# Ledger of designs, part 10: VHH binders against Band 4.1-like protein 4 (epb41l4a)

Target 1, 289 residues: Band 4.1-like protein 4 (epb41l4a), of Danio rerio (Zebrafish) (Brachydanio rerio) (o57457r11to299)
Amino acid sequence: FYCEVLLLDESKLILTTQQQGIKKSTRGSVVLDYVFSHVNLAETEYFGVRYCDRSHQTFWLDPSKTLAEHKDLIATGPPYTLYFGVKFYAEDPGKLKEEITRYQFFLQVKQDVLQGRLPCAFNISAQLAALAIQSELGDYDPYKHTAGYVSEYRFVPDQKEDLEDSIEQIHKTLLGQVPAEAENNYLAIAKTLEMYGVDLHPVFGEKQAEYFLGLTPVGVVVYKNKTQVGKYFWPRITKVYFKETQFELRVLGRDCNETSFFFDAASKTACKNLWKCCVEHHTFFRMPE

## First folded at step 21 (VHH)

Design x2 (from u3 with T28D)
Fold by ESMFold2, last read:
Structure x2 (fold): chain B 289 residues (1-289), chain A 125 residues (1-125)
Amino acid sequence: as target 1 above (289 residues)
Amino acid sequence: QVQLQESGGGLVQPGGSLRLSCAASGFDFSDYVMSWVRQAPGKGLEVVSIIYPGYGETYYADSVKGRFTISRDNAKNTLYLQMNSLKPEDTAVYYCAASEGVYEVSGTELYTEYRGPGTQVTVSS
């Protein structure tokens, strides 16, 4: 067995039979524990490890299954590639107990912004990027940070000169912020964005109209054409059910009546994954912190 | 063919303990929501406990919280119920049940896509 676990700082953790004793019969929890130990993480409940199947669908490694039971992972061959990341986004990352946990959240959210999963308006993009550059470079120093220095770094998907000028001006105002402080301020802004911590799943409604279900820290959000058309808080969700490709979400309204909403997934595999992720979110975010 | 077979029932004194097992085959055990349901004499079926796939999240009926522990061993396709501090009101036939794709917050709705023949538990002096 040979796998590479890609970490959020772009480094790799190599896991093999000969070095760690990891076999196909090894449980996912053991692999997770090696990864969590490697990054010195104690608040592990927010994190997981993903893999892609041969059709480029992504799944979380199941801690209770053996590696062999992850058929779609095993089919990708040796070597295997796994991706460490945040699975459950804390609603307020500033309340995370350990700095190392907040750092991993910062790295994840920075990646989400850069890859376009967390859209930001121009002004927010400039603030986030300035905080990221403050964390990476430290205080603005005109002897080190000469004209155009922001261009050496990428913080957002469409980073043009006017944005880079704004980033530089904000960076100059951040003098004295140490990396951990800048990273926490980054998270404090990012947590307010609509798509923060949203796990999107494509589904279909009536007449095969396309929707996305977003699993979020506060509930399930329904999107059509990138516009929110429904929002159901976790405490109001009373049932999550699937059969074949049909997904059912039952919600308790303010009038104490329950209403079921139905969606179709593209396949049973996609529907089962949606169900599993939704149940896991419900149990995580419904419980007291 | 799908098979669920309970074992470990019997007669026990109040305050005693029993461990129920359920051997499963014929379906993807690791993906299924497993549960114990029971039927006391002259009464309907009642959900005792549920264990979900993945992280192993559990549910317990109020009447058994703190006394019963549900667990699963996916490598052996086996579901367990450790029953401690047994009371006469725990007397029932206990059934192993399996369902895919169910999750309901009250824990009281019955989902028995597959159900075993049951094992008798009698708590009396």
Scores: ipSAE 0.754, ipTM 0.886, lowest interface PAE 0.6, mean pLDDT 91
Fold by ESMFold2, last read:
Structure x2 (fold): chain B 289 residues (1-289), chain A 125 residues (1-125)
Amino acid sequence: as target 1 above (289 residues)
Amino acid sequence: QVQLQESGGGLVQPGGSLRLSCAASGFDFSDYVMSWVRQAPGKGLEVVSIIYPGYGETYYADSVKGRFTISRDNAKNTLYLQMNSLKPEDTAVYYCAASEGVYEVSGTELYTEYRGPGTQVTVSS
């Protein structure tokens, strides 16, 4: 067995049979524990390890299964590639107990912004990027940070000169913020963005109408054409069910009547993954630990 | 073909204990929601306990909370029910059940996509 785990700081953890005794019979929980220990993480319940199948779909490594039971992972290697990341986004990262946990959240959310998964308007993008620079570079120093210094870093997908100018101006105002403070301020802003912590799953409604189901810290959100058309809080969701490609979400309305919503996934594999992620979100956010 | 086979039932006095086992094959056990359901004499089926895949969230009927413990061993494809402090009211045929893709918050809705032949548990003097 030969695997590299990509960490959020862009470093790699190499896991092999020779070094750690990892075999195909090894449980996912053992692999997760090696990764969690390596990053010195105690608040592990928010985090997981992902893999991609040959179709470029991503799945969370299941702690209760052996590596051999992850058939779509095993088919891709050896070698294997795993991705450490936040699985359940805390609604308020500022309440996380340990700084190392908030740091990992900061790295994850920074990646989410950079990759376009967490869209933000120009002024918010500038604020976030300035806080990221403050954490990375420290205080603005005119002898080190000459015109155009922001261009050496990427914070958003479409980083143009006017944004970079705004980033520089805001960086100058952050004097005295230590890295942990800047990172906490980054998270305090990012947690308010619409797509914060949203895990999108493509689905279809009647007549192949295209939707996305977003699994979020507060519930399931239904999107059509990037517009929210439904929102169901976890305490109101009473049933999550699938059969073949059909996914059912049953919701308790304010009138105490239950209504079921039906969607189709592209395949049984996608539907099963949606079901599993949805149940895991429901369990976690109904009773956080 | 799917196979579920319960074992561990029997006659026990009130206050006693039994441990039920269910050997499973023919499906991806670690992906399935596993449950114990029971049928008391002259009664319908009742959900006793559920254990979900992944993190292993569990549910217990109010009548058995604190006395019964459900568990699963995915490496052995085996479901367990530890039954302590047994009462005459626990007398029933106990069935191992497996269902894919079910999750319901009350825990009382019956899902038995696959069900074993059952094992008799009798609590009496």
Scores: ipSAE 0.749, ipTM 0.881, lowest interface PAE 0.6, mean pLDDT 91
Fold by OpenDDE, fold request of step 22:
Structure x2 (fold): chain B 289 residues (1-289), chain A 125 residues (1-125)
Amino acid sequence: as target 1 above (289 residues)
Amino acid sequence: QVQLQESGGGLVQPGGSLRLSCAASGFDFSDYVMSWVRQAPGKGLEVVSIIYPGYGETYYADSVKGRFTISRDNAKNTLYLQMNSLKPEDTAVYYCAASEGVYEVSGTELYTEYRGPGTQVTVSS
């Protein structure tokens, strides 16, 4: 058994039968423990390991299942590629207990911005990037940081020179911020963005209309044609059901009546995954942070 | 072929304890919502306890809260029900049940896809 775990700092952790005793019969929790230990995490509840099936659908490794029971993973064949990441985004990352946890959140969110999963306006992008630069390079130094030094880094999709210039200007104003402070400030801004911590699942509604269900720290968001058309907080969600490709979300209204919303997933596998993610979010975020 | 087989039932005195087991096969046990339901003489089926996949969220009927504990061992494809402080009103046939995709917060609506033949639990002095 040969696994490669991609970490948020872009390094790789190799897990093998020979070195760690990893086998198909190994529980997912054991794999997670190796990963968590490697990155020195104590607040492990926020994190997980993802993998992609042959159709490029993403799944979370289930700690309660053996690797063999992850049929979609096994079907990909070795090397098994796994991705460490944030599974449950804290509503307020600043309230996380440990600096290392916040650091990993910082890395994850930075990646989300870079890969376009977390869209942000130009000015916000510049601020975030400047904070990231402050964390990595420290204080601006005119002898070290000559014009164009930001161009060596990538922060957003299709990054342009005007953004880089803005980042350099902002970086000059961040004098004195240590990495932990810069990272905290980064997260403080990022958490206010609309798509922060949104796990999107594509679905179909009536007449095959395209929707997305977004699982968030506070509830489920419904998008139609990229427009938010519904938001339901977790305490108001009373039932989550799937059968084959059909998905049902039941919501308790303010009038104490329940309303069911029906969607269709592209496949049974996708529908099941949506259901599972929804249940896990519901369970996780019902508990006080 | 899907199979559920309960064991561990029997006769016990009030205040006693029993541990039920359910051996499952023929389906992806770890992905299923597992539950114990019971049927007392002359009564309908009632949900006793539910354990969900993943992080193992559990539900208990009010009548058994604090006395019963549901658990699962995915490696063994086995569901358990530890029953303590048993009462005569707990007398029933206990069934192991499995369902794939039902999550209901109140625990009152459970669609049973598979169910075992049941095991008799009798609490009597």
Scores: ipSAE 0.786, ipTM 0.902, lowest interface PAE 0.5, mean pLDDT 95
Fold by ESMFold2, fold request of step 22:
Structure x2 (fold): chain B 289 residues (1-289), chain A 125 residues (1-125)
Amino acid sequence: as target 1 above (289 residues)
Amino acid sequence: QVQLQESGGGLVQPGGSLRLSCAASGFDFSDYVMSWVRQAPGKGLEVVSIIYPGYGETYYADSVKGRFTISRDNAKNTLYLQMNSLKPEDTAVYYCAASEGVYEVSGTELYTEYRGPGTQVTVSS
């Protein structure tokens, strides 16, 4: 058995039968524990490990299953590629108890911004990028940070000269912020963005119209054309059900009546994954820590 | 062919203990929501306990909380119910049930896509 676990700092953890005794009969929890120990996490409940199948669908490694039971993972290798990341985004990362946990959240959210999963307007993009530069480079120093230094780094998907000028100007104002402060300030801004912590799943409505269900820290959000068209908070969700490709979400209204909403997934596999992720989110966020 | 087979029932004194087992085959056990349901004499089916796949979150009916413990062993495809401090009102046929894709917060809705033949539990002096 040979796998690479890609970490949020872009390093790799290599797991093999020879080095760690990991076999296909090994449970996912054992793999997760190796990863969590490697990055020195104690607040592990927010994190998981993902894999992609040959259809480019992503799944969380199930801690209770053996590696062999992850059939879509096993079909892709060897070698296997796993991705460490935040599974459940804390509503307020500033309340995470340990700096190492906040650092991993910072790395994850920085990646979310860079890859376009967390859209942000020009001014917010400049603020976030400046905080990321402050964390990585420290204080602005005109002898170290010569004209155009921002362009050597990528923080957002569309990083043009006008944005880079704004980033530099803000970086100059951050003098004295140590990395942990800058990272916390980054998270404090990012947590307010609409798509923060949103796990999107494509679904279909009537006439095969495409929607997305977003699993978020506060509930399930329905998107059409990048626009929120529905929002259901976890405490008001009373049933999450699927059969074949049909997904059902039942919600309790303020009038004490329950209403069911139905969506179709592209396949049973996609529907089962949506169901599992939704139940896991409901369980995690229904009774917040 | 899906098969669920309960075992471990019997006659026990009030205050005693029993451990029920359910051997499962013919489906992907680790993906299924597993439950124990029971039918007391002259009564309908009642959900006793549920255990979900993945993180293994559990539900218990109020009448059994603190006395019963549900567990699963995915490597053996086996569901368990440890029943302690048994009462005469626990007398029932206990069924192992399996369903895919169910999650409901009250725990009282019955989902028995597959159900075993049951095992009798009798609590009597």
Scores: ipSAE 0.758, ipTM 0.888, lowest interface PAE 0.6, mean pLDDT 91

Design x2 (from u3 with T28D)
Fold by OpenDDE, last read:
Structure x2 (fold): chain B 289 residues (1-289), chain A 125 residues (1-125)
Amino acid sequence: as target 1 above (289 residues)
Amino acid sequence: QVQLQESGGGLVQPGGSLRLSCAASGFDFSDYVMSWVRQAPGKGLEVVSIIYPGYGETYYADSVKGRFTISRDNAKNTLYLQMNSLKPEDTAVYYCAASEGVYEVSGTELYTEYRGPGTQVTVSS
């Protein structure tokens, strides 16, 4: 068994039968433990390891299942590529207890921005990137950081020179911020963005209209044509059900009546995954952090 | 072929303990919502406890909360119910049940897809 775990710092952790005793019969929790230990995490509850199946659908490794029971992972064949990441985004990452936890959140969110999962306006992008630069390079130094030094880094999709220039200008204003401070400031800004911590699942509504269900730290968000059309907090969600490709979300209204919303997933596998993720979010965020 | 088989039932005195087991086969056990339900004489089917897949969230009926513990061993495809401080009102046939894709907070709307033949639990002095 040969696994490659991509970490948030872009390094790779290799897990093998020979070195770690990893087998198909190994429980997911064992794999997670190796990864968590490697990155020295204490607050492991926020994190997980995900993988993509052959259709590029993303799944989280289930700690209670053996690797063999992850059929869609096994079907990809070696090397098995796994991705370490934040599974449950803290509503306020600044309140996380450990600096290392916040650092990993910082790395995750940086990646989210870079890969376009977390859209942000130009000015916000510039500010975030500048903070990231401050964390990585420290204080601006005119002798070390000549014009164009930011161009060596990537922060957003389709990064242009105008953004890089802006980043350089902002970086000059961040003098004195140590990495932990810069990272905290980064997260403080990022958490206010609309798509922060949103796990999107594509679904269909009535008449095959395209929707997304977003699982968030506070609840489920419904998007139609990229527009939010519904938001339901976790405590209001009383039932999550799936059968085949049909997904049901039951919500308690203000009038104490329950309303069910129905969606269709592209496949039973997708629907099941949506259900699983929803249940896990509901469980995680229903309890006080 | 899907099979659920309960064991561990019997006669106990009030305050006693029993541990029920349910052996499952013929389906992806680790992906299913597993539950214990019971039927007392002259009463309807009652959900006792539920354990969900993944991180193992659990539900308990108010009548058994603090006394019963549900657990699962996916490697063994086995569901357990540890019953402590048993009461006469716990007397019932206990069934192991399996369902896919049902998460209901109140625990009252469990769609049972599979159910075992049951095991008798009698609490009497």
Scores: ipSAE 0.781, ipTM 0.900, lowest interface PAE 0.5, mean pLDDT 95
Fold by OpenDDE, last read:
Structure x2 (fold): chain B 289 residues (1-289), chain A 125 residues (1-125)
Amino acid sequence: as target 1 above (289 residues)
Amino acid sequence: QVQLQESGGGLVQPGGSLRLSCAASGFDFSDYVMSWVRQAPGKGLEVVSIIYPGYGETYYADSVKGRFTISRDNAKNTLYLQMNSLKPEDTAVYYCAASEGVYEVSGTELYTEYRGPGTQVTVSS
């Protein structure tokens, strides 16, 4: 058994039968424990390890299941590629207890921005990037950081020189911020972005209209044509059901009536995954922080 | 073929304990919502306890909370119900049930896809 776990700092953790005793019969929790221990993580509840199946659908490793029971994972390898990441985004990362937890959140969100999962306006991008630079390089030094030094780093998709220039200018204003502070400030900005912590699942509505269901720290968001058309907080979600490709979300209204919303997933597997993710989010977030 | 088979029922005195087991086969046990339901004489079917897949969230009816414990062993495809401090009111046929994709906060609207033949639990002095 050969597994490669990609970490948020872009390093790779190798897990093998020979070194760690990892087998197909090994429980997912054991794999998670190795990963969590490797990154010295204490607040493990926010994190997980995900993988992609052959159709490029993303799944989270189930700690209660053996690796063999992850059939879609087993079908991809060896090597088995896993990705460490934030599974449940804290509504306020600044309230996380441990610095290392915040650091991992920082890395995750930084990656989200870089990969375009977390869109942000130019000015926000510049601010975030500057904070990231401050964390990585420390205080601006005109002797060390000559014009164009930011170009060595990537922060957003299709990064252009104008953004880099802006980043350099902002970096000069961040004097004195230690890495932990810069990272915290980064997260403080990022958490306000619309797509922060949104786990998107493509679905179909009535008449085959395309939707996305976004699972968020606060509830389920419904997107139609990239426009938010619904938002339901977790405490209002009373039922989550799926059968085959049909997904049902039942919501308690303010009038104490329940309304069911129906969607269709592209496959039973996708629908099941949506259900599972929804249940897990509901369980994790239904209680106020 | 899907099979659920309960065992461990019997006659006990009030205050006694029983441990029910349910052997499952024919489906992906680890992915299913498992539950214990019971039917007392002259009463309808009621949900006793639910255990969800993944992180193993559990639900208990108010009548059994603190006394019963549901658990599962995915490696053995077995569901358990530890019943302590049994009361005469707990007398019923207990069924093991499985459902693939139902999550309801109150636990009262569990749609069971599969159910075993049941095991009799009698609590009497």
Scores: ipSAE 0.770, ipTM 0.896, lowest interface PAE 0.5, mean pLDDT 95
Fold by ESMFold2, fold request of step 22:
Structure x2 (fold): chain B 289 residues (1-289), chain A 125 residues (1-125)
Amino acid sequence: as target 1 above (289 residues)
Amino acid sequence: QVQLQESGGGLVQPGGSLRLSCAASGFDFSDYVMSWVRQAPGKGLEVVSIIYPGYGETYYADSVKGRFTISRDNAKNTLYLQMNSLKPEDTAVYYCAASEGVYEVSGTELYTEYRGPGTQVTVSS
C-alpha cells in the first residue's frame, strides 16, 4: 500500500505498509492519527482527510471504516492521494485554544482564497494578502523586499499589478506584527466573508432547477444562481434524510410547525455523501463550545 | 439476505446488568444507523438508543440515560447494548434495528428498515 497525504503547507506525508504498517485493512482513524501527529495537532475535531473519486467528487475519509471499505478511493489507485484539511470551520477561529490549530486554519483559509472558494473584494484581498506576507516575511524591509517582491507570491486567483501595489502599501503599515498576530488578524477578517467555511453541494430542485446546498458553521444555506435563497440554522433543522437520490431537510418554524424541503442529488453516492456531511455538521455545530 | 440476530437477554434481578449483542449480515453495516428498540408487555415500540455511522454519535431515551451504553464494532458487524442498574420497567423484548439515511434530533421516531426477532429481558425479583 502507498499513499501520499498532501498537507496545507504544501508538503507531503508518505504512508506505506513498510514504514507505518498501513494496509487496506487499516481503519481510517489510524491514518488520521498519523496525519494529526505529524502536524502536531491536539484540537483534531476540526480536521479531516479527504479524497477524490474517478468522477472528481470529494469525500472525507471515514475514521470507522477500513481503507478497503472506501470503495471510491480504492478504485483510484494505488497510488492513493489524500488531502489534509479543515472539515469543520470554527465560527470564531480566534477562540481556538492552540496556536498550531489557528496556524492550520490560516493555511486552509489562505488556500480557500487562492483557489477562489472564498471570494474577496479588492480591498479585502489586499488586506488578507498583506497579512499573509507579514506572517511569512516579517516587517517590510526595503533592503530585502525590492520592487516587485509581492509578485513572488500568489494570494488570489487573478492577481494584477494594482492589487500587488495595494498589498505592498498595506504591508508597510503592519510593522511590528509577529507571525501569530498577522495570522490571527487574517482569520478575523476572513471569518466575516460570506463563503467562509461553506461546503457546497450541487443539487436540483423542482423542474431540474439547479441549486447548491452550502453546509456552513451556522446552518444550511440554499443558493440559486450564486445568490442565497434560503438559510436554515442548525438548531431549527430537525431531520436530515435521504432515499436513493432524494434529500430531505425538515425545519422547525417559530410557529412550531415543521416544513420539509426536498432536493435531488446527481447520484445516490452524491446524496449519501451530502447526508453524511450534513449530519456531521449538525452534530458538530449543535455542540456548545 | 439481511439478517439481524439478538442475543444476551434473560432474567435478572433489579440492579443487575446484562449485555445484549446483535449480529448483522447482508448489508453494509458501517454505513447504517443502528438502534435498540424495545416493547414492554402491553405497550408499543420505544426507541431505547441509537448509534450513527462515522463518528459514532449516540442517542439515549431519557428512561435509560446514564444506565445503558450503546456501541458498535464495525469489524465484527455487531451492535451492543450494555444495560446496568436494571429496573422492572426495563422488562421488554429488545430488538436490534438498522436503517440507512435517517437522522432526526428527538430520537423518538421509529426507523426499522430492518429489525431482528428480538431477545427477552426480564427484570424481576
Scores: ipSAE 0.721, ipTM 0.870, lowest interface PAE 0.6, mean pLDDT 91
Fold by OpenDDE, fold request of step 22:
Structure x2 (fold): chain B 289 residues (1-289), chain A 125 residues (1-125)
Amino acid sequence: as target 1 above (289 residues)
Amino acid sequence: QVQLQESGGGLVQPGGSLRLSCAASGFDFSDYVMSWVRQAPGKGLEVVSIIYPGYGETYYADSVKGRFTISRDNAKNTLYLQMNSLKPEDTAVYYCAASEGVYEVSGTELYTEYRGPGTQVTVSS
């Protein structure tokens, strides 16, 4: 058995039968423990390891199942590629207890921005990137950081020179911020963005219209054509149901009546995954952090 | 092919304890919502407790809260119900049930895909 775990700092953790005794019969929890230990993580409840099946659908490794029971993972064949990441985004990452936890959140969110999962306006992008630079390089130094030094880094999709120039200007204003401070400030800005911590699941509504269901720290968001058309807080969700490809979200309205919203997933597997993610989010966020 | 088999029922005095077990086979146990339901004489089926897959969120009927504990061992494909401080009104046939994708917060909507033959629990002095 040969597994590669991609970490948020872009390093790779190799797990093998020879070195760690990992087998198909190994429980997911064992794999998670290796990963969490490797990154010295104590607040493990926020994190997980995910993988992609042959159809590029992403799943979280279930700690209660053996690797063999992850049939869609096994079907990909070795090397088995896993991805360490944030599973449940804290509504306020600044309230996380440990610096290392916040650092991992910083890395995750930085990746979310880079890969376009977390869209942000130009000015916000510049601020975030500048804070990231401050964390990585420290204080601006005219002898070390000559014009264009930011171009060596990537922060957003299709990064252009105008953004890089803006980043350099902002970086000069961040003098004195230590990495932890810069990272905290980064997260403080990022958490206010609309798509922060949104786990998107593509679905179909009436007449095969395309929607996304976003699972968030506060509830479920419904998107139609990139426009938010509904937001339902977790306490208002009374039922989550799936059968085959059909997904039902039942919501308690302001009038104390329940309304069911129906969606179709692309497959039973996708629908089941959506359901499971909903249940897990509800379970995780039903109690205050 | 799907099988659920309850065990552990019996006669106990008020205040006593029982532990029910349910052996499951023929389906992906770890992915299913597992529940205990019961039927008392002259009454309909009622949900006693539910345990969900993943992080194991649980539900308990108000009548059993603080007294009953539901748990599962996925490695053994077994569902458990620890029943403490039993009362005469707990007398019923207890069934193990499995459902694939039902998460209902109130626990009032009973949906069962699979159910065992049941085990009798009698609480009497």
Scores: ipSAE 0.794, ipTM 0.906, lowest interface PAE 0.5, mean pLDDT 95

